VH-VL binders against Probable transcription termination protein NusA (nusA). Designs and how they scored, part 1

Scores and structures below are computed, not measured.

Target 1, 139 residues: Probable transcription termination protein NusA (nusA), of Halococcus morrhuae (Micrococcus morrhuae) (p15738)
Amino acid sequence: MRVTLSDTALRHIALFEDVTGASAVDCLVDDDRVCFLVATGEMSDAIGPDGTTVEQVEERLDKRVSLVENADTAELFVANALAPAVVHNVTISENASTVAYAEVDRADTGVAIGRDGETIETARRLAERQFDIDDIELA
Below, numbering starts at 1 at the first letter of every chain, in headers, positions and changes, except where a header shows other numbers; antibody chains are not in Kabat numbers.
F, E and O are the ipSAE of ESMFold2-Fast, ESMFold2 and OpenDDE, as the mean of both directions, binder to target and target to binder. V2 is 0.75 times the mean of E and O plus 0.25 times the DockQ between their complexes.
[cut] marks letters that were taken out.
Atom coordinates printed by the task and the answers are left out, and those that the model quotes come from them; centres of patches stay.

## First folded at step 3 (VH-VL; framework fv_remtolumab_arm2)

Design c10 (from a5 with heavy chain G50E D59K)
Fold by ESMFold2-Fast, scan of step 3:
Structure c10 (fold): chain C 139 residues (1-139), chain A 118 residues (1-118), chain B 107 residues (1-107)
Amino acid sequence: as target 1 above (139 residues)
Amino acid sequence: EVQLVQSGAEVKKPGSSVKVSCKASGGTFSRYAIGWVRQAPGQGLEWMGEIIPILGRAKYAQKFQGRVTITADESTTTAYMELSGLTSDDTAVYYCARDYYGSGFDYWGQGTTVTVSS
Amino acid sequence: EIVLTQSPDFQSVTPKEKVTITCRASQRIGSYLHWYQQKPDQPPKLLIKYASQSISGVPSRFSGSGSGTDFTLTINGLEAEDAGTYYCHQSYSLPWTFGPGTKVDIK
C-alpha cells in the first residue's frame, strides 16, 4: 500500500529527524499523541540515553510520543509494534481478510494492548498502512 | 556552500505580471522546499507560498491563491515565482528561501525589488 | 491562520546589555517557532530553530526558549553588530506566518 503523509506528519518527521538523527518512515498524528515508525536499526538513536532523546521530541511537539521500529517482514513488524511485550510467534493468515495472529507471552497481554488500547490500536493502524494487514489478533 | 541567487529588480505597471527566479547552488535542491517571502517597504515579512521540487507540489497562502504560481525546474535547480494582477500593494522585496519541512529558512536569496507604478 | 505577536516593537539598548524579545502564538504550536535577524538592505538570517536549537555560525550570546504559545529570544550581552530587526516565524501550520518584528537599536 502506498502511504500518504499529511503535511503535519511530514513536519513532525522532519523535527524528529533533526532531534534524533534517526529516520522515520511513517507518522501517525492524533490530537494528544504522535507515533513515529522508526527506520530499521535506528531505534536506539531515536530513544537516546535514558530516553532523553525521545523526551526532547515530546517536549518539542508538546504531545506524547511513541516509537515503533520498522521491519522488512510483516511478522517482525507486528512483533516490533507490540513491544515491549514478548511475542513468541506471528502468523499471517490470508483468508477472507489478512489477519496477523500474535502469540504474546501470557504475562504481557496487557502490555501488548497498552493503556486504553493504544499499543494494539497503533499496531493495527501501522500494519494496515505498511503491510495491508486488516487486523491483529492476540493468540 | 549553499547559495540562492535571484533575478534582478523589476519595474512593472499595474495589471501586469512579474516572474522572479531563484537559482540554487550547492546542497540538494530537490529535497528542500523553496519558499517565497515578501517584504513591503518598512514592513514585516509575509509568506506567499512554497514548492518542494521532489514532491512536485506547491502550496500557497490564501491571500495569493489564484494570482501566484510557484514552479521549479530540477534540471537547472531554479525555482520561479510568478505574481499576476499587480497593484501598488505588491511593491516589495521578494525573497526566496529554503526550508526542510518546517525546520526554518536556513538560506535566503539576496532579494528582488519589484516596484509597481503607473 | 496562526497569528504571532512580538513585544516590544522597538527597543534602544546599550552595548553589553541583555535583550529579551517575546513572541506569542494565537494557538499552541509546540516548538515550531524560529527566530531571524534582519539588517538593513539584507535578507533575514536564521538565528534559532525549533524554539531553542542553535545554528552553526551564530554567536552563543543568542538563545531561545519557550514552547506552546510563549517564546523568548535572548541576546546576552548585546554587541554593536546586533542592531537590526528580529522576527519570529511559526511552521506548525500552513500558511507559515511571521511576527511583526522587533527593532533593536544601539545607543
Scores: ipSAE 0.395, ipTM 0.805, lowest interface PAE 2.9, mean pLDDT 91

Design c5 (from a5 with heavy chain G27Y G50W)
Fold by ESMFold2-Fast, scan of step 3:
Structure c5 (fold): chain C 139 residues (1-139), chain A 118 residues (1-118), chain B 107 residues (1-107)
Amino acid sequence: as target 1 above (139 residues)
Amino acid sequence: EVQLVQSGAEVKKPGSSVKVSCKASGYTFSRYAIGWVRQAPGQGLEWMGWIIPILGRADYAQKFQGRVTITADESTTTAYMELSGLTSDDTAVYYCARDYYGSGFDYWGQGTTVTVSS
Amino acid sequence: EIVLTQSPDFQSVTPKEKVTITCRASQRIGSYLHWYQQKPDQPPKLLIKYASQSISGVPSRFSGSGSGTDFTLTINGLEAEDAGTYYCHQSYSLPWTFGPGTKVDIK
């Protein structure tokens, strides 16, 4: 359950927290983008007015930045990770593997998947790291 | 107010060890790394290593590997730097400083003078 | 390890003049470069972080710029109290390293 942060992820979190004043509890580092898992209740501080604060983080890192708000339950976490898609329900099924089934509004299926699958892929990676969820399936 | 307070000056013989303490207050201790930086008389700054209490991790500059040990006691919010096998080249002022993993050293201890002489 | 070099080694400046100090890294370090001021018998004081970010309580005459390998610290209108040694510091990769320092004196 416990997630190990790389040196690069730690450096990015430090920069993120210094710029935004918000706390990040996890960080995914890819070649062209960085995703921060933002502490519950601190998302508005991280984004800033009209997205100006998160844009400063992007400028400093010279990478695209995405934000996901943390949650105390697996169900709410999955819904948050698929934002801004409207999620009606999340069911966790535990058999040979643990799968989250997210009932996403039909109009928002593309939003939940994201450009090049980035949103759903990021959600799956974070859900595995934080809640030991093996997969997320859109219902 | 954030404060780092170091132990007092030490005079040591060659071949001995020294252990310097750094007591932190005014912030959440485990959240920040404590780095150790030394400065020989008339010389520049040299990073020795750090401890990140929340990760249970310490890293050292290669020059000091095997001679330096940096530890932290979260219950007393105190970091320690122990340097063994002292020679006259280790005569310096030793500083502890707070660092959130590379964000710059924003608060420094007052420094501890270590003199190595026979 | 990443080596930092500073120019000039020493500069003697008339009060109110502009001071420029350069730091060069042996490899690209993005914006992971910080500047410090040290006065005799005192610990260093952080002036600028992440190449250009200001620090609360530091006079606005201090500014930083640069990215990659070349960085500059500017003091726009040197005051008498600014005499000291200035160091750059990289936190791009372990081990952290410092530049050799630039001493600034008042004429």
Scores: ipSAE 0.006, ipTM 0.598, lowest interface PAE 11.3, mean pLDDT 89

Design s1 (from a5 with heavy chain G50W)
Fold by ESMFold2-Fast, scan of step 3:
Structure s1 (fold): chain C 139 residues (1-139), chain A 118 residues (1-118), chain B 107 residues (1-107)
Amino acid sequence: as target 1 above (139 residues)
Amino acid sequence: EVQLVQSGAEVKKPGSSVKVSCKASGGTFSRYAIGWVRQAPGQGLEWMGWIIPILGRADYAQKFQGRVTITADESTTTAYMELSGLTSDDTAVYYCARDYYGSGFDYWGQGTTVTVSS
Amino acid sequence: EIVLTQSPDFQSVTPKEKVTITCRASQRIGSYLHWYQQKPDQPPKLLIKYASQSISGVPSRFSGSGSGTDFTLTINGLEAEDAGTYYCHQSYSLPWTFGPGTKVDIK
């Protein structure tokens, strides 16, 4: 375990794994939502048919739930974190700080940002925790 | 399959300490939390704390902070609860119980009666 | 700490009747609410986890519902062996807390 999980995050992961059968490797807990970083290859199990499985997680937590699929590389991870936005390429620049530049389809810029910046801010938080990426910029 | 077996009844004097053991068999000891719950005669259930051996972590209810210590020995798959500064208010049945990160206590020990008398 | 209250304190019921026990939390706890049965001189037994999830080996007459602050345990068709004290337990926030219990007797 690379990151230290809070007691609340650990309990949410246990519930998530019990309901979905999928594994979560990280969990962000906010006042109105919980985000799970789903193990690579297990996203379809977490979502379930027509989103019914993730909906059950939401019902049990009494909070909105978002899912991000983990990846073995920083580039693929950033693309996954900005889903469902179409990402054409991700370039990592390592100078004074580590910045990921995501080339998002022009039509999907708003999707990558998310309502009130939720998607891109969640992506930035997870990228820092998992890959030591200091920032994500949309190219 | 999964079984928790606790040590036997204790009679203690005020001001002393008591250490209760809970030996787990079946299943994977370190993956689960072992919680401690007590029950005074004719009263309800009161959570004291837990230990999660794989994380090296123990948490305690504020009421018992400073008096209770929960430990685990993974080699013998045994959890311990030590309560110090005993008073007559500590007379109770003490249970250990298994918990997967707040999913509910699915297996319980048989209980250990601790009587504090002068 | 989160305080749980239960109602009623006591029920005396004839066999085959329906029993309803309510548990209320002092703050929202999602579905982190579990139900236990305790018989005299025995440890508690887990009946329902996460407000409504069944436990293997527990009779189907036991069911749970609710979320947030209000939760209900229902026994549809009480049997003689169901006499005991029922406790709710929240695992949303440390310290874990239990309700004060509801005693169910058979007439």
Scores: ipSAE 0.030, ipTM 0.681, lowest interface PAE 7.4, mean pLDDT 89

Design s10 (from a5 with heavy chain A33D)
Fold by ESMFold2-Fast, scan of step 3:
Structure s10 (fold): chain C 139 residues (1-139), chain A 118 residues (1-118), chain B 107 residues (1-107)
Amino acid sequence: as target 1 above (139 residues)
Amino acid sequence: EVQLVQSGAEVKKPGSSVKVSCKASGGTFSRYDIGWVRQAPGQGLEWMGGIIPILGRADYAQKFQGRVTITADESTTTAYMELSGLTSDDTAVYYCARDYYGSGFDYWGQGTTVTVSS
Amino acid sequence: EIVLTQSPDFQSVTPKEKVTITCRASQRIGSYLHWYQQKPDQPPKLLIKYASQSISGVPSRFSGSGSGTDFTLTINGLEAEDAGTYYCHQSYSLPWTFGPGTKVDIK
């Protein structure tokens, strides 16, 4: 799916790129948090030493910031979106709807879900926008 | 290097319209927004509007909606600001300025003086 | 719209003094605040972007700080060439708005 970026998202991306030197290809803006979809291979630049660079982005935006690394395949994208949870396999099923089934390590189910479901809900939103995946289910 | 060059001074009658041009050179036109900012004699800066390239349309300050039209011709790398229904309150220097998605106006045109008098 | 206020409106200082200009936003704007210098009969010049980020070619005596609603521009060791009017500008939400300006004169 081609994404449409809001004016706020575009401004956040511009600030993110200026602070980090990394590129963002998508941005989800919520009331007190922002998620950046970081260009493939640029995650270390976005995070910075000891997370210092992403912390600068948080301070500049006055919001919590999360990062997801982009990928060229739906399977790797879903695994990246659930990081740092260990994902053993991702299977995409295309029938009436497109569903990604992520086999997450048992110890990391809570990590994949995130506090208040934030991680998995952000992953679902990004997967819909980038790969037209209708849902992510943990296996 | 990047330059924004504006059209020359204008003297207009009340009720008429003025169209100011801003030609960009030395950079990529498509990567930047062109905003318009005016300044009345002895007064501060007032943002009128600008073009958000990815949205494909211009945004305007409420005060100018219905009177201002901002356009761009990418083939000539020229932006335009047309203001209609001129009154003496529109006497000002009009600037075009380059912005990258809210990063601040890093390059400015030299300004175009518009005088509205009867 | 977001309203920006500046303090002081006017300041007359001797060379080498420290100058502090404050900009306050009517709502939280993160760090989407930029500072400009304008000299008579010239367009404004960008001094500081994103509240505290330096601009290539701008003297190091200029610095910015703050986030949220309260922002400061500092000139540490004013030079004669720094006489002018200083404006803050927010790009957090449309419409973009400017502060009313602070005029700095040299004694």
Scores: ipSAE 0.194, ipTM 0.747, lowest interface PAE 4.8, mean pLDDT 89

Design s12 (from a5 with heavy chain A33T)
Fold by ESMFold2-Fast, scan of step 3:
Structure s12 (fold): chain C 139 residues (1-139), chain A 118 residues (1-118), chain B 107 residues (1-107)
Amino acid sequence: as target 1 above (139 residues)
Amino acid sequence: EVQLVQSGAEVKKPGSSVKVSCKASGGTFSRYTIGWVRQAPGQGLEWMGGIIPILGRADYAQKFQGRVTITADESTTTAYMELSGLTSDDTAVYYCARDYYGSGFDYWGQGTTVTVSS
Amino acid sequence: EIVLTQSPDFQSVTPKEKVTITCRASQRIGSYLHWYQQKPDQPPKLLIKYASQSISGVPSRFSGSGSGTDFTLTINGLEAEDAGTYYCHQSYSLPWTFGPGTKVDIK
């Protein structure tokens, strides 16, 4: 087991899987928000028609829910975590630390950052947990 | 068919300990939580703790912390609850029950009666 | 620790009548509330999970509703076999806790 899940995260994942039929491989729990890392290829099941399935998860948890689709490579993972921002390229630099440089479309810089930095900070937390990436920088 | 089978009734002296077993069958072990719930005669249900066998992670209600130990043996698909320092207040039926990370206890053992008498 | 309270403590009803049992949590628990039925000398049986989700093999007369702090179990058309004690259970936060129970008897 690479990543340690809290009791709260495990309970939220079980609820998520029961409601959506999709699998979650990680879960970040904050006071007012929960983020699920959705198994590759299962994002549409998690969201549901017109977002109705993920809304049911929010209702049951009594918290805002965000979803990130997992990927097999660090590059694709970072691009997925910054969705729906258009990412032209991702370069991983490994030296004293491991940094992902994401080339985001200029029109989508705000989308990649998210409200109050939520999107980029969530992406950084998940990238560290899943790929040992120390930071994500927008290029 | 999912089934939890518990060990038989026990009569114990004050100050002793008791160890109850719960054997799971029908694919109900490693990834599920096996919880322990007791019920004193004529009283309600009281959660004592539980274990997720694959993680080796056990949680306990504070009231029982230091007196209860919950363990699991994956090779025999058996969970155990050991309660020490028994008093007459521990006379109860002890149940094991299966849960998937807080989804509710969907299968229960038949119960083990523990009587503490002098 | 999250405290669950149930009402009523006791209900004596005629067969075919509607029974409503309420469970209230001391803090918000989302939908992490489950309902059980216990008959004399038997282990509890899960009736409803996640406040409102039905369980395979449980009669359709049993339904659950609510979220946050206020939850209800409804038996629409009580049958003789439904006599027993009903418990709510929260799995939102450790330690998990049960309500004190509601005893339902047949007249």
Scores: ipSAE 0.387, ipTM 0.808, lowest interface PAE 3.4, mean pLDDT 90

Design s13 (from a5 with heavy chain A33E)
Fold by ESMFold2-Fast, scan of step 3:
Structure s13 (fold): chain C 139 residues (1-139), chain A 118 residues (1-118), chain B 107 residues (1-107)
Amino acid sequence: as target 1 above (139 residues)
Amino acid sequence: EVQLVQSGAEVKKPGSSVKVSCKASGGTFSRYEIGWVRQAPGQGLEWMGGIIPILGRADYAQKFQGRVTITADESTTTAYMELSGLTSDDTAVYYCARDYYGSGFDYWGQGTTVTVSS
Amino acid sequence: EIVLTQSPDFQSVTPKEKVTITCRASQRIGSYLHWYQQKPDQPPKLLIKYASQSISGVPSRFSGSGSGTDFTLTINGLEAEDAGTYYCHQSYSLPWTFGPGTKVDIK
């Protein structure tokens, strides 16, 4: 699945690829932060040793950067998007809308939600763009 | 060994149009933006617009909206900049230059001098 | 549109001195700031990309720094061949814009 990328997103992806050597397949741009959807298997290249590579991306963009690793299935994608929260299972329910139910370890509910809800909100946006998932609920 | 080679100098009358070509060789033409930057005598650099051939997307600076048209022919790896309604204020050297999604213009054409005389 | 200002407008420098050119953006642009050198009757040449990243084939005496709104190009040990006009360029937001240029001459 492809979503149309804005000019800003395309420029951020080009900078990301130049700095990290990893590929990004999507990019969410907000006023103070950017999220890159990193190609499957390339997350360690994007992060770099001790997070130094992603820190260079943050410095260049002058924004906070978050990374989500892409996946071939909706279930794995949702689990990746909620990282580093421990996700035990993800089930997709299709009725009037498509909802992903993520069974997050009880101790990690706050991690899955993120500061000011940033993690879960970003996960929902990416899941909609990539898999037409209307919502993510923590089970 | 990427090269951008531009068409030759032009002398035009006020009210006419000019079309400058920029032929790219070596490297990957379609993936880069070909931008157009002009420079009036003794003045600085002014971006007019650019095109990313593979996307078919052209963007223009507001000052040139309605007067400039930037196109690309992937089969000949050539970009074009057409500027209409010429006035003496359009007398300048016109450069094409390539950019990868905002990474900076790393290769430039030699420039095309356009002189608009009354 | 993002406006770039450069200082100084002009400077005349003796060989081997350090040259510092500043570029200020009217809004924050991250590191989407590039530096060019232009010699008379030649196209510009890219010197530094993304504020501080070196370019293959450009002498190591050229370096860039800064992020956000304030950027600096430094030439450590100016040589005669470095005479020319230096431009900053932002690619953070369309339309792309250039600074007005800084002319560096050898005295």
Scores: ipSAE 0.389, ipTM 0.804, lowest interface PAE 3.0, mean pLDDT 91

Design s14 (from a5 with heavy chain G35S)
Fold by ESMFold2-Fast, scan of step 3:
Structure s14 (fold): chain C 139 residues (1-139), chain A 118 residues (1-118), chain B 107 residues (1-107)
Amino acid sequence: as target 1 above (139 residues)
Amino acid sequence: EVQLVQSGAEVKKPGSSVKVSCKASGGTFSRYAISWVRQAPGQGLEWMGGIIPILGRADYAQKFQGRVTITADESTTTAYMELSGLTSDDTAVYYCARDYYGSGFDYWGQGTTVTVSS
Amino acid sequence: EIVLTQSPDFQSVTPKEKVTITCRASQRIGSYLHWYQQKPDQPPKLLIKYASQSISGVPSRFSGSGSGTDFTLTINGLEAEDAGTYYCHQSYSLPWTFGPGTKVDIK
């Protein structure tokens, strides 16, 4: 439940909130990209008309920006993190470890994985931070 | 609305320490970061360090590491900067300034003159 | 640490003329660059944040531009009250750093 934010993440969140008017509850910082976990219901504000608002964030940061919408349940969270892939079902298994099994539409498996595995890897990192989910498997 | 008010001028001997205070009013103290920036006579601005009160986290410029301590007291909405091992090179005006995690310093204290002389 | 370089060091300008001050960073800093004005015996005042964003209460003659490593502060039609020293400041990476300053005088 508790997330530790780095100085860099806090600075990026402050810039994000100033540009978009939307709130971010988490931020992952990598060398070439930044991912913001956007407060539930504020995704459209973050993206803006024709994507112009998120594009301004990218321009300000001089990095690629991705957005994931937060959710109150682990199942919805995992589905949101794999967007825009169509997710039919998410099952959370709590045995030796906590694993989320996401049933992704067959045509969207590549979308859920992302280029160089970016989407699923980001989803796994966020799910661990927010819901203590150890892994996400596509099934 | 927002004000930062600093403690008064100090005259110190070499080898002593000085503690400057910065009292914030008119806003949510904990939400913002408070930095300390000094300026020697006729010189430019030098960032010393800052604190994020809600996190209890302080960061320092390497030049001052080991000599400077920045703290905050939420109950009195006051930030402090203590500098030890003073030399004449520490003679400067010391400012506190607030920002929202790197957004630029929107409010500044009036400055505290610290003079180090034998 | 990120080093900021300003040019020119000093300029004396006729009233109403355009003033251009540049700030260059030793590495890319996105738009985490802010501009300040300081008058003698006063604390600095924030003029522009995030390279180009206006500050409420600051005259529209002040504008900022740039991203990455090269940044410019422009004063379009210098007024007498604009005499002072101008500093750039980066907040991209700790430790935060300031440029050495540009002194602007009017005559």
Scores: ipSAE 0.379, ipTM 0.806, lowest interface PAE 3.3, mean pLDDT 90

Design s15 (from a5 with heavy chain G35H)
Fold by ESMFold2-Fast, scan of step 3:
Structure s15 (fold): chain C 139 residues (1-139), chain A 118 residues (1-118), chain B 107 residues (1-107)
Amino acid sequence: as target 1 above (139 residues)
Amino acid sequence: EVQLVQSGAEVKKPGSSVKVSCKASGGTFSRYAIHWVRQAPGQGLEWMGGIIPILGRADYAQKFQGRVTITADESTTTAYMELSGLTSDDTAVYYCARDYYGSGFDYWGQGTTVTVSS
Amino acid sequence: EIVLTQSPDFQSVTPKEKVTITCRASQRIGSYLHWYQQKPDQPPKLLIKYASQSISGVPSRFSGSGSGTDFTLTINGLEAEDAGTYYCHQSYSLPWTFGPGTKVDIK
């Protein structure tokens, strides 16, 4: 899928790839944080032992960094974007709009939402960019 | 190993345009950008702009906006910089340089001298 | 645009002495600062990338430090071959900019 990357996003991806050895296919840039969409199968390289590699990325960017692992299907993608929340099922409904319904374990609803809604908001932005999903609803 | 080879020196009249080429060998265009940096006699370095060939994306310094066009031909791995409306202030050595989206310029062309005189 | 200032403008140094060159940015640029060496009639050569990262083939006497707005290039034990002009460069925001350069001569 084709997404438009800003100059800042491209620079952050290049720095991320140089530090981690992992590939990023997308990058969301906010004032105080950056989220990288990590190539499928490369998440361990991006995180590094005890999170030390992603911590180096944070130090160089001078921003908080979050990682989401990419997936080939919309359902797996949504589940990955809500990690580490336990997602039992994801259903895509294509009526007037395309909505992903994620069945999150009851104990993990707060984890899926994230601090100040960060996790669910980031998941919604990435799902729109990568799969043309208009919204994610927790079920 | 990566090498950037530029076209030869140019002598131009005021008001004309110049097009300089930069041929890359070794490596790939996929994740790299080619930039243009100039240096007037006895002066420092000035960034003009750059292109990411596979994305078809070019960025320019505002000072040159409307006068400079940077293009690339992936099949020949050659980048071009065309500067129009030349004046004596454009007399400089023009370098092409490669980077990986802000990683620093790891390879440079040999430079192309452009002289603008009446 | 981000303005980079360098100090000193010029220095003449005895071989084996320590050389320190400072680059200051007009706004915070994280670690998106790189250092180059240029000799007469040659293109610049990358010495340090991302403020402090070493480049393969560059002697270990060259090191970089700093983040945000204040950056330093250090040559620990200057050699005769190190004479040249040194430039800092920021790639944080468009347009990219270079410092004005520091000329280093050997006594």
Scores: ipSAE 0.241, ipTM 0.758, lowest interface PAE 4.6, mean pLDDT 90

Design s16 (from a5 with heavy chain D59Y)
Fold by ESMFold2-Fast, scan of step 3:
Structure s16 (fold): chain C 139 residues (1-139), chain A 118 residues (1-118), chain B 107 residues (1-107)
Amino acid sequence: as target 1 above (139 residues)
Amino acid sequence: EVQLVQSGAEVKKPGSSVKVSCKASGGTFSRYAIGWVRQAPGQGLEWMGGIIPILGRAYYAQKFQGRVTITADESTTTAYMELSGLTSDDTAVYYCARDYYGSGFDYWGQGTTVTVSS
Amino acid sequence: EIVLTQSPDFQSVTPKEKVTITCRASQRIGSYLHWYQQKPDQPPKLLIKYASQSISGVPSRFSGSGSGTDFTLTINGLEAEDAGTYYCHQSYSLPWTFGPGTKVDIK
């Protein structure tokens, strides 16, 4: 439930909150991109009109920025992390490992995976950090 | 209406330690970082380290690591900087300053003059 | 550590003239660069944060620009009260560092 943030992630969150007025509860930092886990209900503030607010965050960081909206359940969280793919259902199975099975609309499988697998890999990293989910599988 | 008030001037012998306090008022203490910046006479600004009280974590410039300790007491909204093994090179004005971790130092203490002499 | 260099070291300027101060970082720092003004026997005052964001209460004649490695502070129409030393500061990577300062005097 509780995650440890790096110094870099904390600085990026502070910049994000200053620019957007929205809160971020987690941040993944890669060489060329940053992903913010946005507090539930604050996604529209983070994006801004026509995406102009999140574009300002990108300019300040000099990196690509992606946003994922947080949720209080693992099922809703996984669906949010795969946005804008249409997710019909999420089932979580707990055996030797914890796996989330996401029923993604057939037309949206590529959207859920993302460019070079970025979306699904980001979703898997965040799901592990926030809900201790070992893997996400697309149905 | 945020204000940072520092302890008074100190004169110290070589080899001793000094502890400077920085009391915050008028704002949210725990949500911000408190940094420490020093300035030798006629010289520029040098960052020493800082603390994020809500996390209880301190960060230090390598040059001062092992000699500096930065702490915070949330109940009194006071940050502290202790520097040991003082030499004449440590003669400076020491400032505490607030930032939202990397956002720039928006409020500063008045400064504490530390003079190290034999 | 990230090294910041400033130019010029010193500038003597006629009132109402435009002043530009440059800060260069030894590596890319995004927009994690902030500008300060310091007057004698006073603590520094934050003028510009995140390279170009204005600060409430700071005169509009002060502006900042740049990203990555090259940054500029501009004063459009210098006033007598603007005499002081100007410092850039990076908060991209620990340890945080300051530039050496640019002293601005009024002719």
Scores: ipSAE 0.519, ipTM 0.836, lowest interface PAE 2.2, mean pLDDT 90

